# VH-VL binders against BTB/POZ domain-containing protein At4g08455, part 1

Scores and structures below are computed, not measured.

Target 1, 243 residues: BTB/POZ domain-containing protein At4g08455, of Arabidopsis thaliana (Mouse-ear cress) (q6dbn1)
Amino acid sequence: MRCISCREEYLPRNAGTCKECYVEAGETEEELKREIDDLKAKVAFLRLSSSLDHGTSSTSRSFTDVVLIASEDNAGSPPIPAHKSVLVSRSPVFKAMLENEMEESLSGTIKISDVSYDALRTFVYYLYTAEACLDEQMACDLLVMSEKYQVKHLKSYCERFLVTKLSPDNSLMTYAFAHQHNAKHVLDAALSQIVENMDKLTKREEYMELVEKDPRLIVEIYEAYLSKQVNTAAGGTSTSKTS
Below, numbering starts at 1 at the first letter of every chain, in headers, positions and changes, except where a header shows other numbers; antibody chains aren't numbered by Kabat.
F, E and O are the ipSAE of ESMFold2-Fast, ESMFold2 and OpenDDE, as the mean of both directions, binder to target and target to binder. V2 is 0.75 times the mean of E and O plus 0.25 times the DockQ between their complexes.
Where letters were taken out, [cut] stands.
Atom coordinates printed by the task and the answers are left out, and those that the model quotes come from them; centres of patches stay.

## First folded at step 1 (VH-VL)

Design C01 (framework fv_clesitamig)
Fold by ESMFold2-Fast, scan of step 1:
Structure C01 (fold): chain C 243 residues (1-243), chain A 120 residues (1-120), chain B 110 residues (1-110)
Amino acid sequence: as target 1 above (243 residues)
Amino acid sequence: QVTLTESGPALVKPTQTLTLTCTFSGYSISSGYYMGWVRQAPGQGLEWMGTIYHSGSTTDYASWAKGRVTISVDRSKNQFSLKLSSVTAADTAVYYCARGYRYLKAFDIWGQGTLVTVSS
Amino acid sequence: DIQLTQSPSFLSASVGDRVTITCQSTQSVSSSNYLSWYQQKPGQPPKLLIYAASTLQSGVPSRFSGSGSGTDFTLTINSLEAEDAATYYCQQYYSTPRYTFGGGTKVEIK
């Protein structure tokens, strides 16, 4: 079949009306508008960074009053320009750092250890826009940074993203990561995934690593599994009580 | 010198599962790296299949590959592997393994590639 | 899905010529730092030439350069050498860890 509005042929399982094509077109338009706005914001932020890298913008210098430097990168990454007022308003840790006349406040330079340039730039972008483009690695990096700098909404955002990416293959290490970084929502989701795939637990390469580094995590997994078995044996009746 | 070497069958029959292994030499699989699989059908361009973080904790797959492709890593052997299920003639290709640095978002070291033919 | 379109798909040029290859993305979901260029010679694996749109990979000759921003990127070979006969691919990284390659540009020497 063809839709009169779009003139496209539909597969039988995807048979749509002109109304469905109209709805899809409206969703595409909204998505494109959102993408344009996002690109404008990214260009504005990158323009600030690029301008300071080249040292040619007097306007950027008059507006920014601090630079952040990532120290994990082997590439000798460029400084990231920012405004103290934005950092202070978005993070109580930056507020304490910048208001207490620490070296960072006096020098106008904040050196952040154990973070990549890409992660730091994305983190700063989030502080300005409340938006971040996540992949699994970026979500992990930003979760750690959000914990360190007490940016609660970013931590929640990263946790929600990581939960959507859970699989039997990554759940054991995700569980360990979540436990280390106090990511309770990811921890609970990863544990559930592991318990659903217990037949694979001892066959994972990561299993022996966890047994050696933190055997209590393995005990917690087995305890969770036993609780599930009790509920299953009872025909799905809730037999556990939490106090 | 860092080297990646693919190994696996040269011929696979339709409906079977293709298993390929990539072995690293000259360094250990370490923090900051993704390991990926990219294939190239005869006379065609490069097609990304998926990547896995060095620890095995995170994986991502091409949209078409979800449900067919599984990538796993074994750091103790300095290896990572690809399993592609239910192969067809369309899966005939040269398969490359590659190392990506997470902050470059690019593949800096590649294996020499292994040709896999799917034929009865 | 994000698509990368390379132009031209084929070019033939003489040693010493300046050649340019363009890569256009249908959408920008990451910064220009996530656009890379690869060189692939027949029977060989791809070799990384440029990453982060304009950063030359260690060991790559200075005649290669990359430029561009947003959705439009260019690879330039300033003075073509016989050894540069190859197929060139651009590659973009999505905001989720997905990679897309362009269709390739075959460069032949006259």
Scores: ipSAE 0.000, ipTM 0.379, lowest interface PAE 17.2, mean pLDDT 76

Design C02 (framework fv_clesitamig)
Fold by ESMFold2-Fast, scan of step 1:
Structure C02 (fold): chain C 243 residues (1-243), chain A 121 residues (1-121), chain B 110 residues (1-110)
Amino acid sequence: as target 1 above (243 residues)
Amino acid sequence: QVTLTESGPALVKPTQTLTLTCTFSGYSISSGYYMGWVRQAPGQGLEWMGTIYHSGSTTDYASWAKGRVTISVDRSKNQFSLKLSSVTAADTAVYYCARDKYWRSGYFDYWGQGTLVTVSS
Amino acid sequence: DIQLTQSPSFLSASVGDRVTITCQSTQSVSSSNYLSWYQQKPGQPPKLLIYAASTLQSGVPSRFSGSGSGTDFTLTINSLEAEDAATYYCQQYYSTPRYTFGGGTKVEIK
């Protein structure tokens, strides 16, 4: 797994981020102390996961009261130990699930569909530490999970990461993904990039797939392009509006 | 993490059908990518065999395959498979499965470790 | 099918050298987005270095760069390291699902 450079203080304690982020921030005593604290939190979380993975029973040491299971892998992935108090404080969906005597609260097991073990583990790590190391696939997976469990800050972080990865080559599929998952910031950025590169639109093989499966997305793209062209022409200048 | 693992026989006799399976771990087969097979004969370069879109709706094969290659996908098992019929000694190679993030225009970003298949009597 | 020719087939260079590998297509590509470069070390699978002709894959050192358009593409290693001893391949996908690899360039360290 690899992180992108962090340009914002969205996650000020980023023990899981790349070396380039640390170098850019500069090395001070206060920064090093924060890094040490972040690493301690990461080690504590990993020790919880490692204990279950190796079959070592230490419930009194872990004090976990719930386990999460990734069901999509179908491979018998290890359960991820967690604390109900952390889940309910970070997600209103988990709060509703665990505080209202639902099946999950009574059984101590939460089975999450349509997620891989790695994505679920990274999601739980984020709930504990407010940190996640993203690549494009992980950002997509965590964006879906953050929407489902209403973890607003993680959703924003994933959207910002995906926007930095936009290119003419991926903007059409990114637009479709964002439309499906109500990722407005990614949607707007992807649409803008598509409109700026309209000469490439029909050269994408994804274009024909979207024409077949969801033609309204393609219509929306053409409508946005035409609107931009009309507004530029109406201005009577070679410079488009920047407001 | 995304991991691709090839499995299948190490030795196949001439005229038989070679069947290889690629297991995708870490993530489910998702929208917007192709899954491909690439082989490499000993001391030779890389040779693309075919790709299949994640849904199974589009399957493309190298022109040299002459209908010998069939690629399929089983999303429930996170697997895609390659069948190569009527094998000969010329099919001796290391076989790789690879994921093409198609929306990035024609590249394989994750590769399996490869499995050596020897065709001999 | 589109054919890719790499030059040279073999090169030997010293640590710190600037190395260039070329890839020529028999047909012009309408976009530089249809070419990628791979590194393969003995006994290992290929590793993606560059896609869309010039975009560096995450985790690949900045000493690697790609350039080119039309029929002519170049992979450059700006300051060769000992770990760069490998065979390098270009690969194309242009307007159809007809993937083509170049013949490879073996890079050895003196």
Scores: ipSAE 0.000, ipTM 0.385, lowest interface PAE 13.5, mean pLDDT 75

Design C03 (framework fv_clesitamig)
Fold by ESMFold2-Fast, scan of step 1:
Structure C03 (fold): chain C 243 residues (1-243), chain A 120 residues (1-120), chain B 110 residues (1-110)
Amino acid sequence: as target 1 above (243 residues)
Amino acid sequence: QVTLTESGPALVKPTQTLTLTCTFSGFSLSTSGYMGWVRQAPGQGLEWMGTIYWSGSTKDYASWAKGRVTISVDRSKNQFSLKLSSVTAADTAVYYCARSLYYRGYFDLWGQGTLVTVSS
Amino acid sequence: DIQLTQSPSFLSASVGDRVTITCQSTQSVYSSNYLSWYQQKPGQPPKLLIYKASSLESGVPSRFSGSGSGTDFTLTINSLEAEDAATYYCQQYYSSPLYTFGGGTKVEIK
């Protein structure tokens, strides 16, 4: 059975009565959902690892029922074996794809477009272990994939990493990226850094590029800056700041 | 049973390089996540030095530690190592290794700690 | 850069007392309230008590609880026991610099 609140599969006797059904909507509910997702992924992997540690064959490799292929390089990309049950439990998108007897469920092959082999392998490893090795590029790639496959904890994980890599040199492009992919924590952090360094904004080569591609984002930056300036100048004369 | 054990020299001379090793047991490296190093000078608080992902590819260091600290992992030996270069009396501290199961997460398991004294 | 200030730095209380330790951040600690509390007894390593501001670590007595969000966090010991004599540290693990610890609060039994 599925819990009504989290839409996760539980034992029949727990149907509709999971703890999340009684948690107030908001921050507490979101935190609890992430914790449950993390624990489920880790328990699934630990159970497989425990079996292997007892001298059994690699269960995950021996009994996989689906293969994922990074289609960015079909010529040299090795297939990534996985279990449908793990994909379904970790991603509502994979759940819809595999449970509805779509082509992927029937063929046992999932082709993922516009992703590198390394990014896809790391993404699948995360679904099993709730762990991922990040650099800036990998964090961006996994954030995009976490949005596409609706893996909320991985998205939060990647946002935390990207926030720590913010600098005056990358904040404008990071802001644009975060805006495009609904990464609110990265978006807020990048915007704050840009506003604190407004004297450098128009000197960035990326500024001209964004004016052409996404002028609304630039307007948003100026509006945030003006809002801050108005707050600090509530009792002063505004003309003395613009002259 | 899950354990972390620090090992290394108890005494190091100024200007030398301190090398410490953390040995883990009772858990798989592929499920351990991240290993951090935290130190504590006598009578002082806790100070984070750096953290490394189980594969060795992702590393974070405290700002003061960049250029002085190197953390590495040897999966085959179930070991993490810390190297701190150009030590001074200010580096006298108890050094702990600690595990986090999540990227930049809390530390759920700590080693016993090893006291390192820097003196001539 | 984020900084954590603990108050009080020292506290003396009797067995059975309710004690409260506060941790204040110079910047908001959000996104699952990435703030943890550790207990350290003399000669021992720190032990995790609370994670994500209010989650009790497995094996930790229920008399310990955490609360707070944003910039103000609290560790409460509902009924102090003799074995609770220790130094308590808060730690954030979201914002730069990573893994920032508070200065510690030493709890002594009267």
Scores: ipSAE 0.000, ipTM 0.410, lowest interface PAE 15.4, mean pLDDT 77

Design C04 (framework fv_clesitamig)
Fold by ESMFold2-Fast, scan of step 1:
Structure C04 (fold): chain C 243 residues (1-243), chain A 122 residues (1-122), chain B 110 residues (1-110)
Amino acid sequence: as target 1 above (243 residues)
Amino acid sequence: QVTLTESGPALVKPTQTLTLTCTFSGFSLSTSGYMGWVRQAPGQGLEWMGTIYWSGSTKDYASWAKGRVTISVDRSKNQFSLKLSSVTAADTAVYYCARERYFTGKYAMDVWGQGTLVTVSS
Amino acid sequence: DIQLTQSPSFLSASVGDRVTITCQSTQSVYSSNYLSWYQQKPGQPPKLLIYKASSLESGVPSRFSGSGSGTDFTLTINSLEAEDAATYYCQQYYSSPLYTFGGGTKVEIK
């Protein structure tokens, strides 16, 4: 993936982001309109980020109508101000949450469990700009959030990044993670990596852990391996199993 | 297979800064998620000190530890370290490093080092 | 600050006994179930037994189980073995402080 270091993103005046690495085709006029809207959103978010750098008072908070709080960090982690209209337009889950007069809509506060401040801030930044600076852990955190809040483009972006980081050393745990979070592209790629390195499977620390906690995953790996061997030995080009 | 090893001084004088390092073996640090320090005074219970995300981007400290404890990570060496300033006899303890992996969804320390005894005495 | 109180602080039991240890939080733990149990033998580091109140850690014997929610949690050893002589700790997070350990329960075998 083409990512600018996360360090650049912590400086609002020197923001560096990863562009979505998908082939998008469209009219140049429509593309320019989206580019202008994205730049406007990026400027608005960078202004919000700057106000979060120093103190609790923020001029831009007078125009925000919701705050998001990361519950994995300490109670002192700063809330992230946002606009309900942006959240609703980017996520059908936020739309349901904020339009159905749920507690979050009434209080103006959304508490998000099991995420760090950095992950939540990056997620919100993505909702505004469609850009995120990924490392392996951030990609995993954002993939979980993209599944929970149904942000399909972010999920695809994170999956592509994780596939580029696959190795024999991390493929077993990446497979388990992908299985848990319905990340089909990562799951298929990780399974392929594991099957190609079956001689190392039982040597992984995580192997015994998965045998005991979720033996189905191990069975699926052996089934995929056997299926590959049978199809390869037969010289067949057809697949009886698709995963 | 996976091991965590604490290293640092066995004896530190009052008012000095204690520095401990935890070295990971048998896996890539980038797969660990969170890493933390927990100590245990002789005959006492476990006391959490702080936790750091593997990349160093997020840090959390116990309320008593804020201002005294700094945790940092050196990704190139598969290490993370603890610095505890202005030590007193009350800081005499066995210090453990431990990890949590984000893939497991446990939100608990699943692998621990063997611990290193640090005595604060003049 | 959230405090975890374990009861009893000490217990002595025979092999084959059913042992229960309780952990009480001064406030509801986050999600009502973010509580873990650890076993520590003298001279050794803690070992994770139970996470998220009731989930058994891989490699831990099935005689260990956890239950509870909110502020009251229990660790149960169904049939005590000699190797279970240890100090047991509960632990919570997602509060101030972010992690808190209970005072420990020492289990001795008669």
Scores: ipSAE 0.005, ipTM 0.436, lowest interface PAE 11.7, mean pLDDT 77

Design I01 (framework fv_iluzanebart; at its last look DockQ between E and O 0.03; V2 from the best seeds 0.00; counts 0 for: pae E 8.0 > 2, placed apart)
Fold by OpenDDE, look of step 2:
Structure I01 (fold): chain C 243 residues (1-243), chain A 121 residues (1-121), chain B 107 residues (1-107)
Amino acid sequence: as target 1 above (243 residues)
Amino acid sequence: EVQLVQSGAEVKKPGESLKISCKGSGYSFTSYWIGWVRQMPGKGLEWMGIIYPGDSDTRYSPSFQGQVTISADKSISTAYLQWSSLKASDTAMYFCARHRYYSGSLYFDYWGQGTLVTVSS
Amino acid sequence: EIVMTQSPATLSVSPGERATLSCRASQSVSSNLAWFQQKPGQAPRLLIYGASTRATGIPARFSGSGSGTEFTLTISSLQPEDFAVYYCQQYNNWPLTFGQGTKVDIK
């Protein structure tokens, strides 16, 4: 029989497609599903909360302009203009900042501490577009900001990016970072990579640093490692009896 | 004056549902986040989650996500903490607290008097 | 989550003496740190926010200092009403986390 997709001859036991095409189709379907879900999430994130329609006195303040200033040691960063309504809709922290009677709400100026101008600009841009150009450093910076300001969509975006950048060389540091910032997906992915490369990674300087700075993480790594070893040993005994 | 007044002490059995309340006064209830904090007997303070009464936007601590439900009725300036099924381990003092903004973040400025919840067989 | 560690667990001081309480964060929390006082059977009371700013109505004998990972609450002259448990709390990162508390009791 000929495969409907690739038109190659395949064994009649396969339902209309060769094994390779079937697998590929399945993978494509899963990828498309993920893309759809991502788009849905993006649309949901970009939707301004309808709470603006409730005629309460607080809604009038939501349409006023605001500027954000990066307050690193360099007093000279330009202000980043934004709309209070957008900020309020994207972050509960900004909601609290701008809907109360605090000076920041009245002045229309928000000082953001411990962030670079570039990171802040990128952060604000994301709040409007749900898009950001990331490198590893920017992803980390934005992840920290997303956690601080409770922008879940951004956090997820950054985690996904960081997972794609995982390598044996950065896995230990990434794991520690993920742990510090409650980045669960990154943490799990990094842990998996560490466990797979334990023989190599235990010889690295980064490993020794973790042993010194946070031995709890080392314990967690070993627990995961041991768990994997036990499971592998249990699975290997079942295949030998059927020959 | 800003005040948060919580409902009275509760004695329950495991498996029972419970809803406790926190009423705010002396400020715009819909303009401030309100949170819940657990304190187990002889232990420290644990943040549980927050709600914005204006639109009922709710955020939970990861440790309490799915374990409790936080809600609010803005018409009566009241926030709620609810359990669908109580456990003995839920025995604790529960505080509500108002969040206030400072320097790019939120802190608790006013607290309720606390609600003691006792869960025993 | 950020772990807040307070020391000592118990501080015994005499009335009129200086009390110094320490709070350490597992990572930098900038100045987003608050101090609370809790007396038995009462709710926590805000003392300090922003690491060093006294809340409204808090006596001048209370002062906060520090930034990043190390913080200190100082009571310059301990009064009888100051015997309580003190908590530090970071609000730099979610979830919000508290220290385990320092009990200040009478020597």
Scores: ipSAE 0.015, ipTM 0.531, lowest interface PAE 7.6, mean pLDDT 86
Fold by ESMFold2, look of step 2:
Structure I01 (fold): chain C 243 residues (1-243), chain A 121 residues (1-121), chain B 107 residues (1-107)
Amino acid sequence: as target 1 above (243 residues)
Amino acid sequence: EVQLVQSGAEVKKPGESLKISCKGSGYSFTSYWIGWVRQMPGKGLEWMGIIYPGDSDTRYSPSFQGQVTISADKSISTAYLQWSSLKASDTAMYFCARHRYYSGSLYFDYWGQGTLVTVSS
Amino acid sequence: EIVMTQSPATLSVSPGERATLSCRASQSVSSNLAWFQQKPGQAPRLLIYGASTRATGIPARFSGSGSGTEFTLTISSLQPEDFAVYYCQQYNNWPLTFGQGTKVDIK
C-alpha cells in the first residue's frame, strides 16, 4: 500500500498516509496556524490606516506632509517622505510628536539620529506595508527603532526573525542585545541556547568580553544553568562524588 | 523593582551652574523615555521635557527650550537636568519620571523622590 | 499646547462622603488622560490612566470617567488618607500638560 502524499509503502495503521508523512503533515498544520495568526495581526495593524493607498492615484503626487531624515548632520541622506496619518496610526510616540504644536509638526521634518538611511527607509516601508526584508543586522536595527517608537507589530516581527537565526555562535551577542533592548522572546530563546552549550561557550572570547562589560548578565546565565542542573539531578541521575 | 533615585537637595547662588541626577534601576534604562517635571513652591506640576536614553533623543517643552539641558549617561543608567546659569526663579522641586508607552498610552508610571533646588543670594 | 483646567480649586469633604473632581481639556485628548495624587512632601502617584483604568494597587474607591474634553475623578467613600492634591494630565500630544490641581481637604 502506497502513501498518498509521498508514494511510499507505509504501515496499514496510518490509514492512507505513512508515519513520516503523518508527522510532517502535523508540523505543517502548526506552521499554517502560525501563519494565520500572523496574517490576522497584520490585517489589524494595517486597518489603523486602511484609507491610505500608495498604489493608485489620479495624480503623481501622494500628498505626503512630513519627511524623515536619517542624518545627525543636516546634509547627507535623502529625505524620506511620509504621511503623518500613517506614522500616528502605527506609533504612539509619533502621535505625541505630530499631533501637537511641536517643532516636528510645524516644520514637517523629523530628524532621527543614530540610524542608517537603509534602516530608516526599511522602517518607514514597514509602517506602510507590514513587510520588511530582513537580515540579522536589519532585524536588530528595526527592533531598536520599534522599541523607541513603540511599534509593537514590528518588534514582534524582528524578534521572530532573530529567534530563527539563533545558533551557538551568535547566542551570547544576541542575549546581550535582547537584554539591552527588552526583547523578552529573543532573550529567553538565547538564554536556552547558551545554557545548552555552556561548556563550549565559556571558552569563547565573546564570553570573556561579556564578563568584563556586564557581569550581571553572566550571573543570570549561571543561575539558569544551575537551575537546570538541579532539575536534572532530581530527575533520577546520580551525581554523588567522593574524594 | 523599578526605582528612580534622584540626587540630594541643592542650595546655590544666582549665576552658578548645577546638574542634578536621576538613576534608574530594576528595568532596561535605555528602552524607556525619562521625563523631568518642575514644581514651584506651592504650585502645580510642569512638564519640562523628555529623553530617550538609548540614543539621547531629547524633546523639550516650548516653555523650557533653551532654559535647561536634559541628558543621560546610559553606562550608569542616569539621566540629568542641568542649568548653565541659575536664576532665583529656578527655585523649585524637580522630579524625574519614567514614561510608559503602551497601547496609545504615554503616562508617567514611576517617579523619583524629587530634588529641591534653592537659588538665593 | 493643550490647556488642562481643573475644578474646584479646593474641595472639603467629610470621610465616607463622595468627592468629585473635574478636569477639562482645551482640545480633545481622546481617552489619553491620567490622574495623579500628591501628598505633602511626596512625589506624585499614578491613580488612573486611559481616563478610567485604575493603576495597579489603587483602591477601588477611585474611579475615572470621561473622554474628549471632559473628565471626572470620583472617590466614592473618602478616607482620611485621601487628603492630597490631585492632578489630571493629558498625554495625547507633546508637550504633556497638567491641570493646576484640586486640593482635597478631609473634614
Scores: ipSAE 0.012, ipTM 0.560, lowest interface PAE 8.0, mean pLDDT 81
Fold by ESMFold2-Fast, scan of step 1:
Structure I01 (fold): chain C 243 residues (1-243), chain A 121 residues (1-121), chain B 107 residues (1-107)
Amino acid sequence: as target 1 above (243 residues)
Amino acid sequence: EVQLVQSGAEVKKPGESLKISCKGSGYSFTSYWIGWVRQMPGKGLEWMGIIYPGDSDTRYSPSFQGQVTISADKSISTAYLQWSSLKASDTAMYFCARHRYYSGSLYFDYWGQGTLVTVSS
Amino acid sequence: EIVMTQSPATLSVSPGERATLSCRASQSVSSNLAWFQQKPGQAPRLLIYGASTRATGIPARFSGSGSGTEFTLTISSLQPEDFAVYYCQQYNNWPLTFGQGTKVDIK
């Protein structure tokens, strides 16, 4: 969604997408506050109940009832033992998936595609401890998983980290990544960086690939640039004549 | 504007293969689970399964496991429902729908217009 | 799987009257329940999610209530465009399950 009009308090009409985006943002803010409080309580409980290092301990292994398998390498990465109760408590998607008669609940095995062993292990560790060590690649990997499994606090944490790593050289690809993965904070920050460096846009190696694969994304960049030019026009006063 | 646009109606004979499509637009296609729902003529709604297009992670309702294949091509924002060998009992309207998160769970928000599949000899 | 049961199967009401539709789950679904409206030849339309939250664009005459196993959809002043089939759906557990539907007919 690209609801530029939703950011302006005095633009009362710009159809369904802006209204839906506004409602979604409000719901997300309320959910994040509840999630933070819930995370604090659950992390305190989990740390009291067990001591875990990236899913490896004799106590954890003794009572694990599910294993997670990373399938990126297709090379038989070791399974990651976990507790269904922890996954269910920390992710509404795992809750829906595991508290039922579907294959994952019955077999005790969850296969996760397009993820490295290290990323999956870090994700599981976060579900137990609310802690994750990030670099740019790990932040991207965990952001994708947090969106899929609806782990809102982790998604926000990864977005904040990625915003600190933005530069003119990586902003176009970061914008494309954020657009593809519903990362609104990263999307807005990357777009701002691109607009500040518009003279470099068409010189990026990946520009033509994006024009071919996702021309709407490029249109949105130009629209944002034009909007900024109008807002920074010298000597003018606001004049709103609608038709 | 969020839209899910499904392929047109199909008329097939028993034993034939079929693949129908659901194209998403106006949102991050790879960030939302997409489900498939069957509605037999004059009957209610049955959830068939769900896919996360970003990594093609697919989960099936037990009653549909092994009967259909759900897939997605994220490069063209399209999800698919496929039969290797159709039966007359597969005659139904098939809907795709997007899942959205709210307060600890996922619900359907946007629906495709439906694809009518008729299987007769 | 969680079985969703709707009652009545058919409800006959006059325009302007109040319609009350019931939905029962075979086990607790918390507040993870949605209501959909379907007119002939059309896709289902989301009315309510989270048992009581109206979806965007849905008129105020539609309201939902309940939690756990007992849920109600109320249409406070039925309009001509409200004659349709209504489905409840739980999304607490996979597989997702729908009720059999309540058809709201004009008297």
Scores: ipSAE 0.374, ipTM 0.713, lowest interface PAE 3.0, mean pLDDT 82
ESMFold2 (binder alone), look of step 2: mean pLDDT 92; pTM 0.925

